# Miniprotein binders against o13629, part 10

Target 1, 363 residues: o13629
Amino acid sequence: MLEAVTNPKSSLATFSKQLNGLLQAKVVVCKSVNPYFNLALENYLYENSTAKHCLLLYTNSPSVIIGRNQNPWVEANVKLCRDNFVNIIRRKSGGGTVFHDFGNLNYSVLMNREEFSHTENASIMIQALRNLGVHARLNQRHDIVLAQSQRKISGSAYKISRNRCYHHGTMLLNSDLEGVREYLRSPSTGILSKGVSSTRSPVSNTKLLKAEFIKQVISCFLLHKSHSTTTKPLSKPRASSKRLYDIEPKSVITLEQNDLLGVPSILKAVNELQSWEWTFGQTPSFKQHLESTELSVSMDISVVHGRLEKVIFSTPNATLEHELSSIPWTGLCYESGFANTFLISGIHSKEAISILKWISDSI

## First folded at step 3 (miniprotein)

Design p04
Fold by ESMFold2-Fast, scan of step 3:
Structure p04 (fold): chain B 363 residues (1-363), chain A 99 residues (1-99)
Amino acid sequence: as target 1 above (363 residues)
Amino acid sequence: DPEEKALELLWKALELLRKGDFDEAVRMLQDAIQTARDIGDKEMQAVALSALGLAYERLGDLQRAMDYLEQAIRVAEQTNDERLIEFIKELLEYVKKEQ
C-alpha cells in the first residue's frame, strides 16, 4: 500500500500478501488511464507473474505508443502530439506504432513461452466479439479485421524472453479515427532510418460498449485458459491444500494506480518510460538529408541514440560552409528547434542565420 | 462454490483493509472464516484468521490482533503446512514487538 494505515511493517506484510495474490491472478483489470503506469504494470507482471496465463485489461489516455525499435520522428507527428498534449511513449515490445485514446481497450495476455500462440489469443477476442454480434477474423499479419469490410479493429505485438512472454493488442471500440490518422502522420522528410517501419492499415471501430466487451473477454479468457490447469483432486477429500502465500485470489482482480505506485520496480519503470533517454534516446541510428534550392545548401545529419553525431553542409560558398561547420552540432538532442539555440549567438552572417532558420523550419 | 465465495470475501476484505475501511473488512473476514469452517478448509480458515489479526493490528488493537494470530497458528498446525505456519508466526512476532 502506498499510504501506511497504522504501522509501516504491518502495511508491508499486507501489501506482500496482496502482491502475491496479484502475481497469481488470472485476470487483472487496471482502472488507471495513465499509459506510463499501465505499461510499467504490464512489464512488472511479465517479469514477476507466476500465473501460467494472465489477462491484463486497461485503457490509456490519449497517447502514441511506438514499438521498441522504431523512430518516433518517422512514425508520428511529434510536434502535433506536443501541441495537443498527446504522450509519445516507447513500449518494450516490438512492432508498429499505435494511437490510444479512451475509445480503445488494451489487452495483454501474459504466459509461459511454450503457451504462446497468436491464433489462440486472437480466438479469445474473436469469440468475445462474436458473442456481441461482431463478426471478425484473423488476417495474414495476425491483425483482427471485420469479416465484411476487412478493416482492422485490433493490432497486436509481443515480447518473448527465455521463460515468459506477453501478447498484447488494441481493440477499437469507439476511438477518434481522424486523430489516429493525423498523429501517426509524420511531417518529416529525407529520413533514412534503420528502425522498424509501421505497416498501416485502414481501421474501424466495433462500436461496442467497453463494459460489455470487457465482460465477454474475461468470460472467454477464463473458459479458454482454464482448460489448461492441471489440478486433479485427490480420491480422498482433504482439507484445503492452499498455502497463505500460494492462495489464488478470485479469478478477476481490479486495481488502481495508487495500489502499486509504492512498488519500487514499478515506480522505476514509470520513471524510465517517462524519460527522454528511453523514448527518444533508444531510437535506432538514422540519417537525414535536407536540401534548399533557394539557399543553395544541403545538410546531412547522422543521429545516434537520439543525438546528433555528425552534421555535414554542402554549399558553393566556402566561407559560409566553414561558418556552419564551426557550429558545435555534435551531442545535441535531435528535436524540433535544435538549431534555434545558435540563432541567439549573434555571431553568424545573414546567410548563416537564414540557413539556421531553414533547419528549424525543416525539423 | 463455497470455497470461491470464501476466497472472494478474503480478497475483498484485504482490499478494504488497504483502503482503510476496517469495519466492512472485519465483517467480510468473519464471513470468510465461517464459510471456511463450514467446508472444512483449515488453510483458508487460518488465512482468514490471520487477515483478521492484521486488521485489528492496523486499528491499534494489538491484544485482539495477537489473539486472532494465535488462533490462526493453532488452525494452521492442523494443516501441516510448514510455510503457512512460519508466515503466521512471523506476523505474530511482529505484532508482539509493537507492544
Scores: ipSAE 0.000, ipTM 0.121, lowest interface PAE 22.5, mean pLDDT 77

Design p05
Fold by ESMFold2-Fast, scan of step 3:
Structure p05 (fold): chain B 363 residues (1-363), chain A 99 residues (1-99)
Amino acid sequence: as target 1 above (363 residues)
Amino acid sequence: DPEEKAFELAYKAMELLRKGDFDEAVRMLQDAIQTARDIGDKEMQAVALSALGLAYERLGDLQRAMDYLEQAIRVAEQTNDERLIEWIKEALEFVKKEQ
């Protein structure tokens, strides 16, 4: 079983039977570190997998992953991410924002809606940890924490539709915890947003080797699902308990990005996840209030689909207020430095220029 | 400007919620709602009620979140601020989709 993981198949996209094998696989290990591909693959398996339970494992290059309905400017230091080439990506599931790097392992359990159990999925992770000498438990918020310190080592989220769902989460193996703090600390102020906010929790690394943890998770997943019984069978045939010998070898598939980039729906999903319209344009509408006592000005901004809808200034100087209101704000992408475009305009007074610089420094 | 003062209150509450100081934010918002009622500031009352609704949404208490947002809409409808009414209605729709 584990030997299948060490022998990757690099050409699944060339044959329909190989693709069908992927869709029927119980475990998929993706070797790509491209977060756009990994999230696209997750959604592809969510929509197309025929397995009753499927486990997807992957690791992302440094990225901030925001929930479906979150505001990136509230949840992350967008400018710091941009400057350090850390991706900001909106996932398809709800919940809070997370930072991924090479020291993190992602897991995703795809299942039929009737099979949904956060407790069962967490127990698989906890057993894998215990087998490697790490004692962990599920807390009241359904996070996995270290038993002694209570520090969070895994958070999770869900996507549920009528027939299918997935439960996915993180596992901190050896992540840059200072990076977690810095990239998730937004400098933005005055934002009133409808989206869910991430709660801060003390975190810790398990310090486990990724390859060892992957092997244990796969083993525990396959054993747990072969012995999973929720109710005593009354009308259906009684299944004998599955022994280790009864586990189907080669139900584990190892993939690389190049194996599936030829699948049109996956490429389309990657392109969507990389778009500004998806990541920033799907931000729930929000308002922002900024004040400067020194400049005697306040600014109220309404943002819809990531673009400025309305900007209102208040200042005791009517001429200055009229000048600021004449700037064509509507339709601009909300982003750090959006006001800098107007600094090169030949129409602005010294006072207006000072205010534009203040806006650029504040956002 | 009542809208300016109401937005300043919401700003302070949102900063407390972002930092995880939920108990302080809830207490501040409850005090603000009472003050707004006492002085007849319906804009402040609606903003504070909506901020309290969003606080409960973030704590996972979706029923209280909806209750406060519905109260906020009823109060906001007594104002002439169509932008505020629309914003609160969108917040309520967001919370309803999460359940």
Scores: ipSAE 0.000, ipTM 0.181, lowest interface PAE 18.8, mean pLDDT 77

Design p06
Fold by ESMFold2-Fast, scan of step 3:
Structure p06 (fold): chain B 363 residues (1-363), chain A 99 residues (1-99)
Amino acid sequence: as target 1 above (363 residues)
Amino acid sequence: DPEEKAEELFYKAYELLEKGDFDEAVRMLQDAIQTARDIGDKEMQAIALSSLGVAYERLGDLQRAMDYLEQAIRVAEQTNDERLIELIKEWLELVKKEQ
């Protein structure tokens, strides 16, 4: 009836059924290029998907993505990223720092903890590449490299918890590889951190068209994950050719950002990922030692949760040392320009001003 | 019920890991390991030990992560769960690659 069509309760029931379909989907293709939304969607599927294996595919606008346990001030040029409106985002998986742009395709395989296999996931990607004429293999670091040049075309990372996990990675299709170098080169010195350091490798693009690669990855994923997980030799080619009708249409869902921003847990996750407290506040504790022979000063900083815990100065001038130590450093966010706040007011000695400028230049 | 207690400690530990309260999470995982040992559940011991390995990997302590994963493998080998052994070995290999 017409009454049922206009009833808000009927609309909500339909939405709930569609959301359940998403949580049971074998493949999700997200059309949003918003990295905060894409990572929030990944986490939502990680926590809520009921599929034994789910493949999520997405592309992010230009961003530096740091690993769960990394120090952004060691891994990236934070100031350059800020000045160029390149987002720095902390993901929930471990591993190293990567630069994403529109020429990159991200994949994520979400699964029950017991089903985890990085080798199986890599074999699916390698088979999709081979089907498109790209000869690739897994190296000793479990990166996907071009067979001839040994240049890396895909790196991956994972998140594992009690019940669920995801294994996600990048695929360089046509990214700006020269721009990557400058964003991932930190100017910071003297940092002693217990966080995970990135290992830099020579990279290359596959030069594949995104739509063609997505189609092949979906086909290979559905063919290899239709049964229980299996460990297969990476060199084993696709044994059987499957036709398009072998792919259940409802197994593949295409999403836009606006489809899910009304889900409260997704909006909450987006807000968390955009927060300073997540991206910078989750940095492992670190110390930094800075020294200037010209100014005859040294500075030792300890940083906890991205905030200054303790700042110690050493200088032959006791009055200057006392002046610098009297500045309320504790609790300030560790960031380029934190010392500039004190240049605006409250500091009167020329020597202190010179040291504050030196701090700003060094961090 | 000791099994329920160990499971509750696992869930609480992972909530704390997601919140960034790593020290309390590690403490709860250690309590879960001890509870599993007290009841002689080797499968639960291996799972809890491997979870500590994952926690230390997220903290950037790769040496402790490897140590706990190797302990987890030795305990898992005393079970009949070949999939658990394979999974923990895969995690250990991934931690080694991070170095």
Scores: ipSAE 0.000, ipTM 0.181, lowest interface PAE 14.9, mean pLDDT 77

Design p07
Fold by ESMFold2-Fast, scan of step 3:
Structure p07 (fold): chain B 363 residues (1-363), chain A 99 residues (1-99)
Amino acid sequence: as target 1 above (363 residues)
Amino acid sequence: DPEEKALELWEKAFELLRKGDFDEAVRMLQDAIQTARDIGDKELQAAALSLLGAAYELLGDLQRAMDYLEQAIRVAEQTNDERLIEYIKEFLEEVKKEQ
């Protein structure tokens, strides 16, 4: 295992050697449940791993993970997530929204582009399941489904670049499937968004114990990938000194968050993923139309970079309409409580207060 | 022990940076850089310079971030530690993409 970078007795030369071992590792098991760190680590290994094939395994604390170009207010119940301390995180890859919790295992197979095979990677997962008594197969969408019920137990996605690619997915072991549905059901109405929409499928849990499944996946991965052809290395390095003999990197490395906090790009990625500017500020521009028959008001909102650009009210009461339009809306972060600042800081008519509360409840 | 002091300053600066206390992190990193120079620890000097680059990147000062990362590369090249050089080059390329 890597020596912790936060250990004040670690030397940088030792750290450099340990990081080289990580980048050559065949399997990385991350014990952190911090989804920001786990996503940063996945991206770091994707960009920097020198292994022909590398398997990353991790579990995230409860989180809604949206795709790069999605609108979180369309894809998730943002208020429910906030109230229940469920993270909402924008990943750097495209695609749809997924919910992770402690009953899910994430896997990621990182490889050189020429090694890409979604069917081969899926076969490793299916074999691990079979070894534990769960009969599953790959469906037409390349999801892993239970053989009898056809319910999805693993969804996956791919990222392919010029030199590297990854195939990553989820494995439902014992997730809160009702919670999954509730967190992914937005209460927001009237949003016209240019963001990418998610699709959903009937799901089920495998009911497998995480530690047992991890053990089987590692075994199947190492066995399967041991058949990869490699250029036969020279029996000895072309060198006259014993100091040039290499120590084979460990095949499996287990690590915690603190082991890699000294890597600048990982720290940077964690901080970026945690920022409001990344998660909400990168939302594609959108418009929202809201109406209240009871309050006799309509509201048109334009949102850019997650912030209010323009707010237009329509109501039969011209004085009330002027009062609402005089509120400095521009630049406020779009969120369920944005109107609450004006409930506290100013003196408003009872009618305006009712409308501000309606806005807070509607978003 | 000056080496232990410089490592401690670097670790504390790293934690301050994580917590968003950028001004204090910058001050500690400047002390770490000077201590590393005084003892001739090129690896630690490069690491402290690269973390200072990270601090400025997080503050949105991309020009100073790039300047410090380029300094870090020059120092790291004096160590012949190829992996350390690649760390810093990787971060510099990420900062360049933010422009």
Scores: ipSAE 0.000, ipTM 0.126, lowest interface PAE 21.4, mean pLDDT 78

Design p08
Fold by ESMFold2-Fast, scan of step 3:
Structure p08 (fold): chain B 363 residues (1-363), chain A 99 residues (1-99)
Amino acid sequence: as target 1 above (363 residues)
Amino acid sequence: DPEEKALELLEKAFELLRKGDFDEAVRMLQDAIQTARDIGDKEMQAFALSALGFAYERLGDLQRAMDYLEQAIRVAEQTNDERLIEYIKELLEEVKKEQ
């Protein structure tokens, strides 16, 4: 601190050295429970880590994490999440939707393309569980399940779009399983989407203490990856370069959010993950059909990039149908209450107001 | 899940590459490429094509290695992933130096 006050260049040099150490680390334990930061850190390590294998461990505050190509309105109860301060976040990997809370441990194994192994990563988790008296196995869907009950305790996903890849997953230690069910149960009906659908399965907690599991996972990871260093590399090593610093990479680094929020690319990634344009705007195109027998109306909605493209009504009253079609629907964000603005305007018939209220209740 | 199928094929291929079983790895990679193509995953397609190029380099077939790496670059350019493009171009230059 004193040196930073008297010489700002010295503090920047120290920060640079610490950042280089992080990029060479074999294991990173993140103490932040901010899911936006944790996912941004994962992507940062994916893009910048120089370690052949890197294990990232973290826990998120209550959040619904949807896959890259999923429809949040199909996969989650968006309104319930909002009402209960549960974040909805789109990750950058494919696959299905998961619920994270303080009783879950997230792991991410970052590696070079040539070192990719989904099965080896799962075996590290299974060995850590076995060392703590929990017997688990990999099922045909590559989920980790308890050997006796067949209940899922870990699901995973991946991203492999560069010379590095990551395989990341969850480990249910003592999560709110009722929350898993309720937040992932969409109330929406009539949606026809080309997005990826989640496969649900019965889940269970391992009931392991987080600190004990973390210690075992780190031990198994370091032992396994040490034994994986062979004299037979998959690719020829690239040409050697001059090193500016003689930095010995630490095997394990523990960090806090404040250690890295000053890195511009991490802050940019956090801001992107928090944006409506990323989480909802990246939703694959979909259509929705809703009908009310009581109001004698049907509605067909087309949604592109999370925004209304077209809304078509069918009613027995042609005047009412024309009135509803005259409402400027196009370009509105598809979200609970999008019709509420038109209720406040006061320019609609009694029949149209009833339909607008029905729309607000249905979405 | 076709995405899981492609990933499983890639994992098996890399295990075979580590063992030096390049002929079987080539078969697995060709299946992975087709699966990635069928689902429209251009990043996975380019990645699998580059692995196939590497396998042919290890088999001593430098012409096929270069052909697959050039295919991988063309697919990768459709993704706008500059890092992936650079990585594959670096692999191609290494194969060219072997000639």
Scores: ipSAE 0.000, ipTM 0.391, lowest interface PAE 12.9, mean pLDDT 79

Design p09
Fold by ESMFold2-Fast, scan of step 3:
Structure p09 (fold): chain B 363 residues (1-363), chain A 99 residues (1-99)
Amino acid sequence: as target 1 above (363 residues)
Amino acid sequence: DPEEKALELWEKALELLRKGDFDEAVRMLQDAIQTARDIGDKEMQAWALSALGYAYERLGDLQRAMDYLEQAIRVAEQTNDERLIELIKEFLEEVKKEQ
């Protein structure tokens, strides 16, 4: 048979065709390693996909992903992440903090609310693992663990709303487990937070090749979900009309980031996830107490929406206490080294400068 | 041709809904409903009303979604399309569970 070549005359025509295929796809493999884009894509598919069941697979560049209501300064080493160009991202789902890198595969199963099942979705992953010689099981917390060691290889969370939901998780293939420990170890002390705290479990890698695992997951997903027959009215032709408005979902589609950056809602979601106001500004209110015996000073900080609301100093030197309290702390972003901005003023006493340096080193 | 116009508006609205362009889809569906009413096409009217219900469900306005789906059922019951009535009722039950 002769090869049929279809070259759209515009990038817009190609883009439109790709977007239509995406919304009807049974499986989406995203080649972008941009975690902001991947999380935005997941939410876009949750809200806009017409497929009864859709599997999204992706890998993120090194990133710390915090839950919707968590405090990044409690959950992560924010300074180490910044120094090593590791992203810190607040997702829209609840739960605990996770570290992603190139040795991890993320999966997301988007489905009708009535069809949600931790056991069913996990069984697809477990079967793919078994087909590749890895024996795993679901524990009582609905984590996937290695059968012999009971070490966690996949953790998951879900979002349920409207008539659809997603169940998403990680699969540790060959992640830097030491990096996981370091990036998720906060150096910050004295923080009293009402935010949700992460519960951590012993983890292990499956040591599977990503391409082989992806192939098996897709195969098991399509086989498992092939008997689904329920659909919305928009997927049916009119009874008196011979015209069809829905095309069968494509089995597999592969996406690049640039294929979808022209979609306004996706770009808006990416920009939101990248914003300081989302990642740090949505932090639950907290207080911090810091004390230095050597400098004979203590400091109490209250933080609201990631910004300093009140800073109180206590020192034996009333003049020094007044000097420190005169600094315009209120409204300042709570960030590693935030006090360094005041070191360049040149109008502070040597004692105040020492305290400002101590503050910068303490968060 | 008003009958053909209503069908085209509804089909374009479904494409817009799949792309996430809800505001434009809602406008086109309202035009389709009005066109269908003007020509007495009860079946087209029911299909367009059910698509509006879907649009508002996707926007998170569950009350408006249910209101449009209930309207769609009432119009569909004036046709001999038993399958259409069944599909709209199934979708209305899904929306009710979201509450």
Scores: ipSAE 0.000, ipTM 0.143, lowest interface PAE 17.5, mean pLDDT 77

Design p10
Fold by ESMFold2-Fast, scan of step 3:
Structure p10 (fold): chain B 363 residues (1-363), chain A 99 residues (1-99)
Amino acid sequence: as target 1 above (363 residues)
Amino acid sequence: DPEEKAYELWLKAWELLLKGDFDEAVRMLQDAIQTARDIGDKEMQAVALSALGLAYERLGDLQRAMDYLEQAIRVAEQTNDERLIEEIKELLEEVKKEQ
């Protein structure tokens, strides 16, 4: 499909046709399980798709996806995620934190701002579920819940700009619900943040087979959106009577990550999403207060752009307080174990070493 | 990497052409052509020149489209890439049929 994009020496006519087809597609099914690529692709289609409505379907390998304005240390068990190779990724839409794994299907409806409809997009998903024997409804928070149990099977979020928007969500088919709870349970205490807090709801799996659900969603989407949109496409304002290299818009396009790695805006977005500066550095400013009665110490930390700004200690021992305050804390990344480099140092007092160990255990 | 810069400008121009932003695409293609010319990359020059020809075709300026495609062929002939030469010649013939 998009082979020309990965080869800069490919025919320009072929490249134009392939990319034009993608941008006009009504449905895009991405087979990549790379969450960085899938979120970059979503943003690319958000910026560039010319379809009145475009549906993107994808699945991410195990990942914690935090909202644009959230604090990962409040929303997730960062250390557990790292130890288990679960990615923590900041998306560009607002809202709460979600866990994705291979038992989840992500959907994204990209549209012009004037086409935005919470209920219409949800109704398409609900009809696809109903056609497969799952009775679901939309609740007051615009979550999709099972009709009988009221357990959530799909949550969603939005990104709205002046001209474009997307409505994206999850569909729990057969996810590890126990893993979800553990990865989203932060061990951090004493954090005071202006970041957006997640609202946790009881969840359930639909137990549907992914391939069957994808087929049904595509069918329902194409049927419902063909009734909602004008059937006649807009003509080019300056087109010749014979259009060179144009192709009929495909209803459904399937693609792989390698098909689009040659597109600079996608590569740039992937690199940004993978960066510490994006995921952790974009954290809203916060403060943390920690106390140890046993060590007779308290610690106040202020964090800006994910980095330590101020660290203040209070202890009854003035010499110990001065020693701890002399450690060069400012500018360090706020991460589990940020005190470990100082703990290794042999020049600290026995009391200071105990406090450094306590800090490492607490953060 | 100037070769990578020329390629990136060309790709961005294609994205703009597909969106119908022809004026901005033309500007980026002109930058890509100049960058390729500065580093002596004849293949990238030919590719960017042919994209500029297609941009003018879409703007309805068939004479400029043909002029740029003819320039692209002359540059491509310096590369000895017979596939590239043939592809650009096919594009030129299609544009000529529109006139």
Scores: ipSAE 0.000, ipTM 0.274, lowest interface PAE 14.8, mean pLDDT 79

